# VH-VL binders against Apolipoprotein N-acyltransferase (lnt), part 25

Target 1, 229 residues: Apolipoprotein N-acyltransferase (lnt), of Prochlorococcus marinus subsp. pastoris (q7v0g7r236to464)
Amino acid sequence: WQTNMPTREKTNFKNQFINDKLISAQKIALSNDAKLLITPEGTLNNNFNLNFKSKIRMLAGGFRNSKNGLRSSLLGYQIGDKTYSSFIDKHRLVPLGEKIPGFLNIFSRGLSAVGGIQPGSDSRFFKWKFTQPLAIAICYEITDGFKIRNAVKSGAELIISAANLDPYPRKLHYQFLSLARVRSIENKKDNIIISNTGPSGLISEEGKIIKLFDPNTEQNDVVNPNFSI
Short names: E, the ipSAE of ESMFold2; O, the ipSAE of OpenDDE; V2, 0.75 times the mean of E and O plus 0.25 times the DockQ between their complexes.

## First folded at step 8 (VH-VL; framework fv_flanvotumab)

Design d4 (from c4 with heavy chain S111Y, light chain S30R; at its last look DockQ between E and O 0.51; V2 from the best seeds 0.00; counts 0 for: pae E 3.1 > 2)
Fold by ESMFold2, look of step 8:
Structure d4 (fold): chain C 229 residues (1-229), chain A 122 residues (1-122), chain B 108 residues (1-108)
Amino acid sequence: as target 1 above (229 residues)
Amino acid sequence: QVQLVQSGSELKKPGASVKISCKASGYTFTDYGMNWVRQAPGQGLESMGWINTYTGNPYYAQGFTGRFVFSMDTSVSTAYLQISSLKAEDTAIYYCARLYEPDWGLEYFDYWGQGTLVTVSS
Amino acid sequence: EIVLTQSPATLSLSPGERATLSCRASQSVRSYLAWYQQKPGQAPRLLIYYASNRATGIPARFSGSGSGTDFTLTISSLEPEDFAVYYCQQEYNWPPYTFGQGTKLEIK
């Protein structure tokens, strides 16, 4: 059925739902002795707030307000936080003077559909308090091997690839996975892939798929890359 | 026995600074967040924000993002509130309060300091 | 932004009477609502947490009820030492740890 709720109550209900799911995910992660919880791009809605203190380090896809506008980001929550303490913003693709390939055009439509999102820094190197450095690719950024290589040369010990692939056809999901494997091989680093309805799992530094979760289902599971973070 | 002991009352002139201490004992300081609560004369309680004692990261409630600084020294289990550029409206009792979280999302202030009166007058 | 509104602002009652204090939240806080007592010259003291659970050492005459947006603190038979200001406080919605403005209970 359809319920007409005030805007404040709608926002509160959405935040409650996300918070309840995050509590469940953290309980599962803790029961499996996980050190880091990672969620896909866009998991947290705009203006999201935790209503509990995080019990595990969490790197969550969401949004943040910047002086230049709204940013799509991975947000870092430390143990005991109710607000993120670190972030890395999704960066706009840099034109190369050529037509946008069909693959990138789909990402451009996705960016346009999000609307009002401002580009962030082009660096994919991410270091936050108490955690070893990471190389971050959000959605279309996995296509930019140069920036990911630079993050690894700067000391990143693990690649995190986060995406929301719901808007995209299945063929693009497989291309995302293939690109993630290439990034792992060329940089000799494990790559954790987290997507909403697309591929999620662990790719070894040799490009081998160690674990791949069933797409189109909600799953929480633990993977062990060759690093502790 | 959990105890929060705050520094003594302060009399200050406008424009000065004050630093209030809150020394914790009887528990592991870094396991519990520390909140600061202001109570102006004849007024109610106003949450100023809190500090994550595990990381040292502060959070400031709206209206407290400028002249107010939360800090800590874990080696002596002490939280601090510093107020700079004091104004007459900063005259208040300032409390520290320990945030207890026995279950996910269930939080309340189980122990309070005795309060520190800061008076700002010419 | 969540606001807690307490009523009445002042309640004047005699010892032995029943006191009923109200707290209304502008948004649901589910059951994450606490009550504190502040006697003159003292720091606040926790009475009730999670809407209805009495804190350790709190006399049985204090009880809490409600959920969502409407909450009540009841003192079944007032004692002279119950003269104080009572605050409700929530920790679920943002900004967290928001207090109501208080209800002053005057005992005659």
Scores: ipSAE 0.350, ipTM 0.709, lowest interface PAE 3.1, mean pLDDT 79
Fold by OpenDDE, look of step 8:
Structure d4 (fold): chain C 229 residues (1-229), chain A 122 residues (1-122), chain B 108 residues (1-108)
Amino acid sequence: as target 1 above (229 residues)
Amino acid sequence: QVQLVQSGSELKKPGASVKISCKASGYTFTDYGMNWVRQAPGQGLESMGWINTYTGNPYYAQGFTGRFVFSMDTSVSTAYLQISSLKAEDTAIYYCARLYEPDWGLEYFDYWGQGTLVTVSS
Amino acid sequence: EIVLTQSPATLSLSPGERATLSCRASQSVRSYLAWYQQKPGQAPRLLIYYASNRATGIPARFSGSGSGTDFTLTISSLEPEDFAVYYCQQEYNWPPYTFGQGTKLEIK
């Protein structure tokens, strides 16, 4: 689900609004026989709770409170849940200068400093009891090939790359897509990419773009990676 | 027909524990959540929280964390409420109630157990 | 936290009379409001859901109305069995779905 909810506008959204959007998104997903709904980084705020029981398994980008502070995370919802039951936290809050231009790094550091976000575990391995293990890259984590590779070595069968990219230059969007392709090739695993304003879609294990959503549009479509839930 | 049958009345001393059962019948137990509601003598209804019977995840209302534990056994279609370290103020009738969800965001308690009186007295 | 306030606390009426019970929410709950009836010594029973929908088996004399913050339960003509305590409940936000404090409908 490409939300098309720019960061600048997210602060104005109420939880009820997001709930309504999720209802619609889940309905669409179910109507398309989807088994898993994935949303971009930062979709849900730290105080977010569903007003309904989730009707589909969901990996939702969002924020959560922890003992160590606010985390950016991919939050796992099981069917019937009103709150997340699993999560993987974003570890890398800023890009490394090796793969992203320096001016973008400076810009990203500025954005990451806002909100008091704290880093989570560096492991990109996400084991979900009702699905096969996943390799999760949130935003700049896509640049860390070793972490993703380790996740795959640990048993991850699919890569999911979630990001919030709208505040960044278009060049970064292309970089994200390129890196996502590289990760799929390196690991011989399909890569589902999802961003609030794009790029979003499916990259095959051969690095082919199987599907790409239209940028800057809300779009909810199903992709069929080589992965069994 | 849908029925929720709760265990019998309990008399406990302060500090003791009690476990109340709520057996469901007439429907698929795991399709609907189960709520717990407390009613102190002469007082109103107080939501304690609910358990997701599909996932087993409990959700506790504020004030009902720690000493209160929701659990279930799907093999016998039964939900349980355990209260530990009982206090006199825990004296109340406890109800289980099915959480019905006919539409998105719409949830209400359509069927109730008969209630279980828990009396905590020294 | 959404607080539901019911009024009046006690309503004394005679059979055949019209009863009007109020439930006010501290903030909008849209139409996500239910009404329950509890007779002495019994468990509560669902009367109305989603503000104005009668639950299965509920007599037509019971009706619910309202949206947002102000809701009303109306019993058009009271029957002897209608004298009980009535609770409203909001089901709009995150649990717990809070109840009002109740209105006791007693026989005059």
Scores: ipSAE 0.075, ipTM 0.679, lowest interface PAE 2.2, mean pLDDT 89
ESMFold2 (binder alone), look of step 8: mean pLDDT 90; pTM 0.913

Design d5 (from c4 with heavy chain S111Y, light chain Y32W; at its last look DockQ between E and O 0.49; V2 from the best seeds 0.00; counts 0 for: pae E 6.1 > 2, grease 18.93 > 18.9)
Fold by OpenDDE, look of step 8:
Structure d5 (fold): chain C 229 residues (1-229), chain A 122 residues (1-122), chain B 108 residues (1-108)
Amino acid sequence: as target 1 above (229 residues)
Amino acid sequence: QVQLVQSGSELKKPGASVKISCKASGYTFTDYGMNWVRQAPGQGLESMGWINTYTGNPYYAQGFTGRFVFSMDTSVSTAYLQISSLKAEDTAIYYCARLYEPDWGLEYFDYWGQGTLVTVSS
Amino acid sequence: EIVLTQSPATLSLSPGERATLSCRASQSVSSWLAWYQQKPGQAPRLLIYYASNRATGIPARFSGSGSGTDFTLTISSLEPEDFAVYYCQQEYNWPPYTFGQGTKLEIK
């Protein structure tokens, strides 16, 4: 689900609004026989709770409160859940290290400083009780090939790359897509990419773009990776 | 017809434990969550939390963590409330109530158990 | 935390009279508000859901209205069996859904 909810507008969104959007998104997903709904980074705020029972398994980008502060996370909802039952936290809050231009690093540091977000676990391996293990990259974590590789070595059968990219230059959007392709090739695993304003879609294990959503549009479509739930 | 039948009254001493049962019938137990509501003598209704009967995950309201445990047995369509380290202030009627969801975003407590009186006295 | 405040605490009326009970939320709950009736020695019974919808089997004399923060339960003409305690409950965001403190409707 490409939400098309720009970061600059998210602060104005009420939980009710997001709930309504999720209802619609889940309805669409179910109508298309989807087994898992994935949303971009930062979709849900830290005080968000569903006002309905989730009717589909959902990996939703969002924020959560932790003992040591606010985390950016991919939150797992099982059918029947009103709150997340599993999660993987974003570890890398800013672009560091590999394949990120310096000017983008400076820009991203400014954005990441907002909100008091704390880093989570370094591991990108996400073992969810209800699905096969996943390799999860949130935003700049896509640049860390080793962590994703380790997740795959640990048994991850699919890569999911979730990001919030609308505040960044378009060049970063393309870089994100390119890196996502590289990760697929390196690990011979399909990669579902999802971002609020794009790019979103499916990359095959050969690095082929199987599907790509239209940028800057709300779109909810099904992709069929080589993955079994 | 939907029915929720709770276990009988309990008399316990402080420090003891109690386990209340709520047996559901007339519907698919795992399709609807089960809420627990406490009502102290002469007081109002107090939501304690609920259990997701599909996943088994309990969710506790503030003030009802630690000593209160929600559980279930799907094989007998029964939800349980266990209270440990009982205190005098735990004296109350405890209700189970089905969380009904007829539509997206719409939920309410449509069916209630008859209540279970728990008296904690030395 | 959403707090529901009911008023009045006690309402004394006679059969045949109109009863108006108020429930005010500390913040908007949209239309996610329910009303329950509890008679002495009995479990609560759902009366109204989603602010204005009567539950199955509830007499037409019961009606709910309101949205946002202010809600009203109205009993157009009181019957003897209507004298009970009434609770409002918000169902807006996170469970468990909180109750108001209740309004006791007693016979004058």
Scores: ipSAE 0.182, ipTM 0.723, lowest interface PAE 1.6, mean pLDDT 89
Fold by ESMFold2, look of step 8:
Structure d5 (fold): chain C 229 residues (1-229), chain A 122 residues (1-122), chain B 108 residues (1-108)
Amino acid sequence: as target 1 above (229 residues)
Amino acid sequence: QVQLVQSGSELKKPGASVKISCKASGYTFTDYGMNWVRQAPGQGLESMGWINTYTGNPYYAQGFTGRFVFSMDTSVSTAYLQISSLKAEDTAIYYCARLYEPDWGLEYFDYWGQGTLVTVSS
Amino acid sequence: EIVLTQSPATLSLSPGERATLSCRASQSVSSWLAWYQQKPGQAPRLLIYYASNRATGIPARFSGSGSGTDFTLTISSLEPEDFAVYYCQQEYNWPPYTFGQGTKLEIK
């Protein structure tokens, strides 16, 4: 849309801010010998460009332009990438009438739900070069236990749950965490949760919360999930 | 010594294909991206895109997403540019260039191949 | 997409004179701009990176300045070997590695 476009310099400023945060996060990850960096849902906009080459494998929440329209995705950057080389699209979109009133979420969050976002494939199995297979749930998708179980049966060794919970009440944050714990228990797999202002951390295959970060602060930390039973 | 040695000049007819090689030596091939730059006769430099030599994933500039293919063979430290369905407009010198990144986001081409002239005539 | 515009297209000067070459970006590239020299029949050579840093082995008469959208390459006193084509290039904005169209520096 021509009517809702930021200025070039305004866009560059926002891109630089996100790029600086990603550089900081990658430096921390590298100093701790991390193998994978994960960012929350919606971290990158659909016109975002990395202004550096990634130094670590990164799964970043963001948007991408596809042949069938705009997608909300987890975007895969390999070492040396400036643009993603792999992705998994959000399948289950949040309809306006099934959440906190759509009127209150007309900002960026409403744009992801209403403003032209198209559903992706329904598989939650993500086989990505140089990593073990993953089961991916983007926000709302954590409610679909059948799809997550199918990804695990297909060989996924870890569950990644990415969300942007800014638009939701604190009670829904607890529900998201509870669902993530259930998915870990029923599939006997660790679950890494990453969200912007909601819960982030590591859930064990027994449903135990191994690590949970303060939801009100920006944080970078390393967790060591178990990839096997 | 870092060196990039390209294959020799090619004379081709329209509709043919060409594959240009760029053999790297004096450094670890997979540590640095390889870029391709075109220069038509009497014209300036035009970035065609690059290949991530760690993953093998190519990235093409606009206008180069069709008939142009970047590839590599890590076992011989060589990058390749293949052009299919050659047109007269493809007549140019094609350079490979190594991307150097001394700091986060600071990137420039520190070593260039000698260039490969491809001439397409009927 | 970003466009780099160099001016003038051709600059005719004598040895010993000061040369000033301009590069303007259509969007800010901060200081992520490089300058290359290309002599006839040769591959380009890096002169300046990060707007103002001379590459290894480049004579002190070459200097770069500018940031944002306006950049300048200056050659303080021209030598006979400095007559060539000069290109600016950016890597800050997408698509990366965009070149300017070149400025030909020729002997008057």
Scores: ipSAE 0.053, ipTM 0.584, lowest interface PAE 6.1, mean pLDDT 77
ESMFold2 (binder alone), look of step 8: mean pLDDT 90; pTM 0.905

## First folded at step 10 (VH-VL; framework fv_flanvotumab)

Design e0 (from c4 with heavy chain D31S; at its last look DockQ between E and O 0.44; V2 from the best seeds 0.00; counts 0 for: pae E 5.4 > 2)
Fold by OpenDDE, look of step 10:
Structure e0 (fold): chain C 229 residues (1-229), chain A 122 residues (1-122), chain B 108 residues (1-108)
Amino acid sequence: as target 1 above (229 residues)
Amino acid sequence: QVQLVQSGSELKKPGASVKISCKASGYTFTSYGMNWVRQAPGQGLESMGWINTYTGNPYYAQGFTGRFVFSMDTSVSTAYLQISSLKAEDTAIYYCARLYEPDWGLEYFDSWGQGTLVTVSS
Amino acid sequence: EIVLTQSPATLSLSPGERATLSCRASQSVSSYLAWYQQKPGQAPRLLIYYASNRATGIPARFSGSGSGTDFTLTISSLEPEDFAVYYCQQEYNWPPYTFGQGTKLEIK
């Protein structure tokens, strides 16, 4: 689910609004016989709770309160869940190149790479009870080929790359896509990419772009990676 | 017809444990969550939490953590409430209630067990 | 946490009279409010869901109204079997859903 929710506007969204959007997204996913719904980084705020029981497995980008502070995470919902039951936290909290452009300061509130966010484990290996293991890259974690490779060596059968790219220039979007392709090639694993404004889609293990969503649009489409849930 | 049948009354000493059962019938047990509600003598209804009957994950309300454990056995369509280290203040009627969801975002307690009285007395 | 406050605590009426019970939420719960009836020695029974929808088998004399923070349960003409305790419950967020403290409807 490419949300197309601008970072600048996210703070104005009520939980009910997001819930309604999720309901719609899940309905669409189910109607298309999807088995897993994935949302971009930062989709859910730290105070977010579902007001409905999830009808589909979901990996939702969001924030969570941990013992040691706020985390940016990919939150796992199983069918029937009202709150997440699994998660993997973002570890790398710096943008590509470890530089934040000055013009992006106005978007800092919506970025995970901001003060107050604590890093999680550097492991990108994610094991869900009902699925094969995954390699998860959140935002610029895509740049760390070693961590992704280690996840694959540990048994990950699919790469998922979720990102909030809205505040960044288009050139960075292309860099993200290019890196995602490289990771697929290096690991011979398909890579599902999902971002709020694009790029989103499926990259094959050969680095081929199988599907790419339209940028800057809300879009909910299904991809079929070489992966068994 | 949806029916929830709970186990019988319990008389326990302080410090003991009790396990209440709630057997569901007339519907697919794993399709709807099960809530637990406490009612002390002469008092109102208190939501204790619920269990996701699909995943088995329990969720406890504030004040009902630690000594209270929700569990289930799908093979017999039964939800359980276990209370350990019983106290006199745990004396109450405990209800199981189905969390029915007829539509997205719409849920309510449409079916209730008959209640189980737990009396904790020295 | 959303707190529901019911009023009055006790309502004394005679059969045939109109009963009006109030439930106030500490914050908006939209229309996600239910009403339950509990008779002595019995489990609660669902009366109204989503503020104004009667549950299956509930007589027409029961009606719910309101949205946001203020809700009302009305019994147009009391029957002897209607004397009980009534609870409102918010179902706005995820469980657990909180109850009001209850209103006792007793016979005058």
Scores: ipSAE 0.491, ipTM 0.809, lowest interface PAE 1.0, mean pLDDT 91
Fold by ESMFold2, look of step 10:
Structure e0 (fold): chain C 229 residues (1-229), chain A 122 residues (1-122), chain B 108 residues (1-108)
Amino acid sequence: as target 1 above (229 residues)
Amino acid sequence: QVQLVQSGSELKKPGASVKISCKASGYTFTSYGMNWVRQAPGQGLESMGWINTYTGNPYYAQGFTGRFVFSMDTSVSTAYLQISSLKAEDTAIYYCARLYEPDWGLEYFDSWGQGTLVTVSS
Amino acid sequence: EIVLTQSPATLSLSPGERATLSCRASQSVSSYLAWYQQKPGQAPRLLIYYASNRATGIPARFSGSGSGTDFTLTISSLEPEDFAVYYCQQEYNWPPYTFGQGTKLEIK
């Protein structure tokens, strides 16, 4: 059994696989009357386009090329889109020359070293057409309580925490969950958590875990049901 | 029935602008994307891009990101193509076409306008 | 980008004959391929979608087949009105909505 598959064909197969999973996720979301589909950080590869028109509003973790380099982002697809029409880029939180907590250091090293990803703006407030305002935390950004609080002060009605915890130890998954609960409590807003291999679910404004899904069944399961409030 | 009616032919000088309309009827305008297709004299079909009629956001194919602007007015179910700084090479028939999607990822141009000939000459 | 190459460029046949038109994609498009007919001075008309499904009102003599990279439009018995230019079009991947260069089906 030899794998002489061309690199271009391997890329197309991966693209088709992602599209099939997204179609399945959107069908499930529509059957449950969901208003927004959210996928974890890094779900979409670079230069990804849907091969179908989105039938639900979707915030998908992925990458985009910007004038100043590659960005890790949540990409916004409106109903009818095949390419994203809105985005919020990940912002780097690693202070220069400082000792940082093991959790944050692991995040920073895993993310900062990948492909020369450039930091985006430091605002975590996200508003796009036909949706309520959101506060967005991508991965280690959940540690920056000031930025999340500012987004809530600016009118954000919900916190979205998206992460790819695949490169991190299981104990850090619990720390991520704990930080998300703190952000919900201090801002008195519900927090939807979407992660690749870690916790996904809904945290109330009082910090109570209302629902928690742990996708430990299959490796690299990237699609979760939408958790609307 | 679904019908797309375009504005009439135009004769223009180089450097001028033209705005072509495409009025839709027989369906919910905002439920289906609207595409623009160019056909130069004696040539094949070129997809120029499309507009998401739900959001109003245009998307342009390569080579059409400069002088070509897609817009719309949902109150009259009409899509527009504006071409600025006209060149002789812009001489072509321009069609609007509805992109129909009866199932996931299944898209095709099921309805076409009659075409608008734009002639650019000095 | 995905390039669609149609062959032959020109096909000369008589009424009553069987026509076979080919469309080859540079990469797999699964079954996401449509065929259009354009008569002189007219807008294109949809014939076949999803490789093999006839559009509403299209005569049974038109049929489509193929998947992946190789697709065929067949006209089982040519009628005088079938002499036109035929285009294939894919909607599988970016850039969106690209057409083949066309096959001209002409008399004789």
Scores: ipSAE 0.064, ipTM 0.580, lowest interface PAE 5.4, mean pLDDT 75
ESMFold2 (binder alone), look of step 10: mean pLDDT 90; pTM 0.919

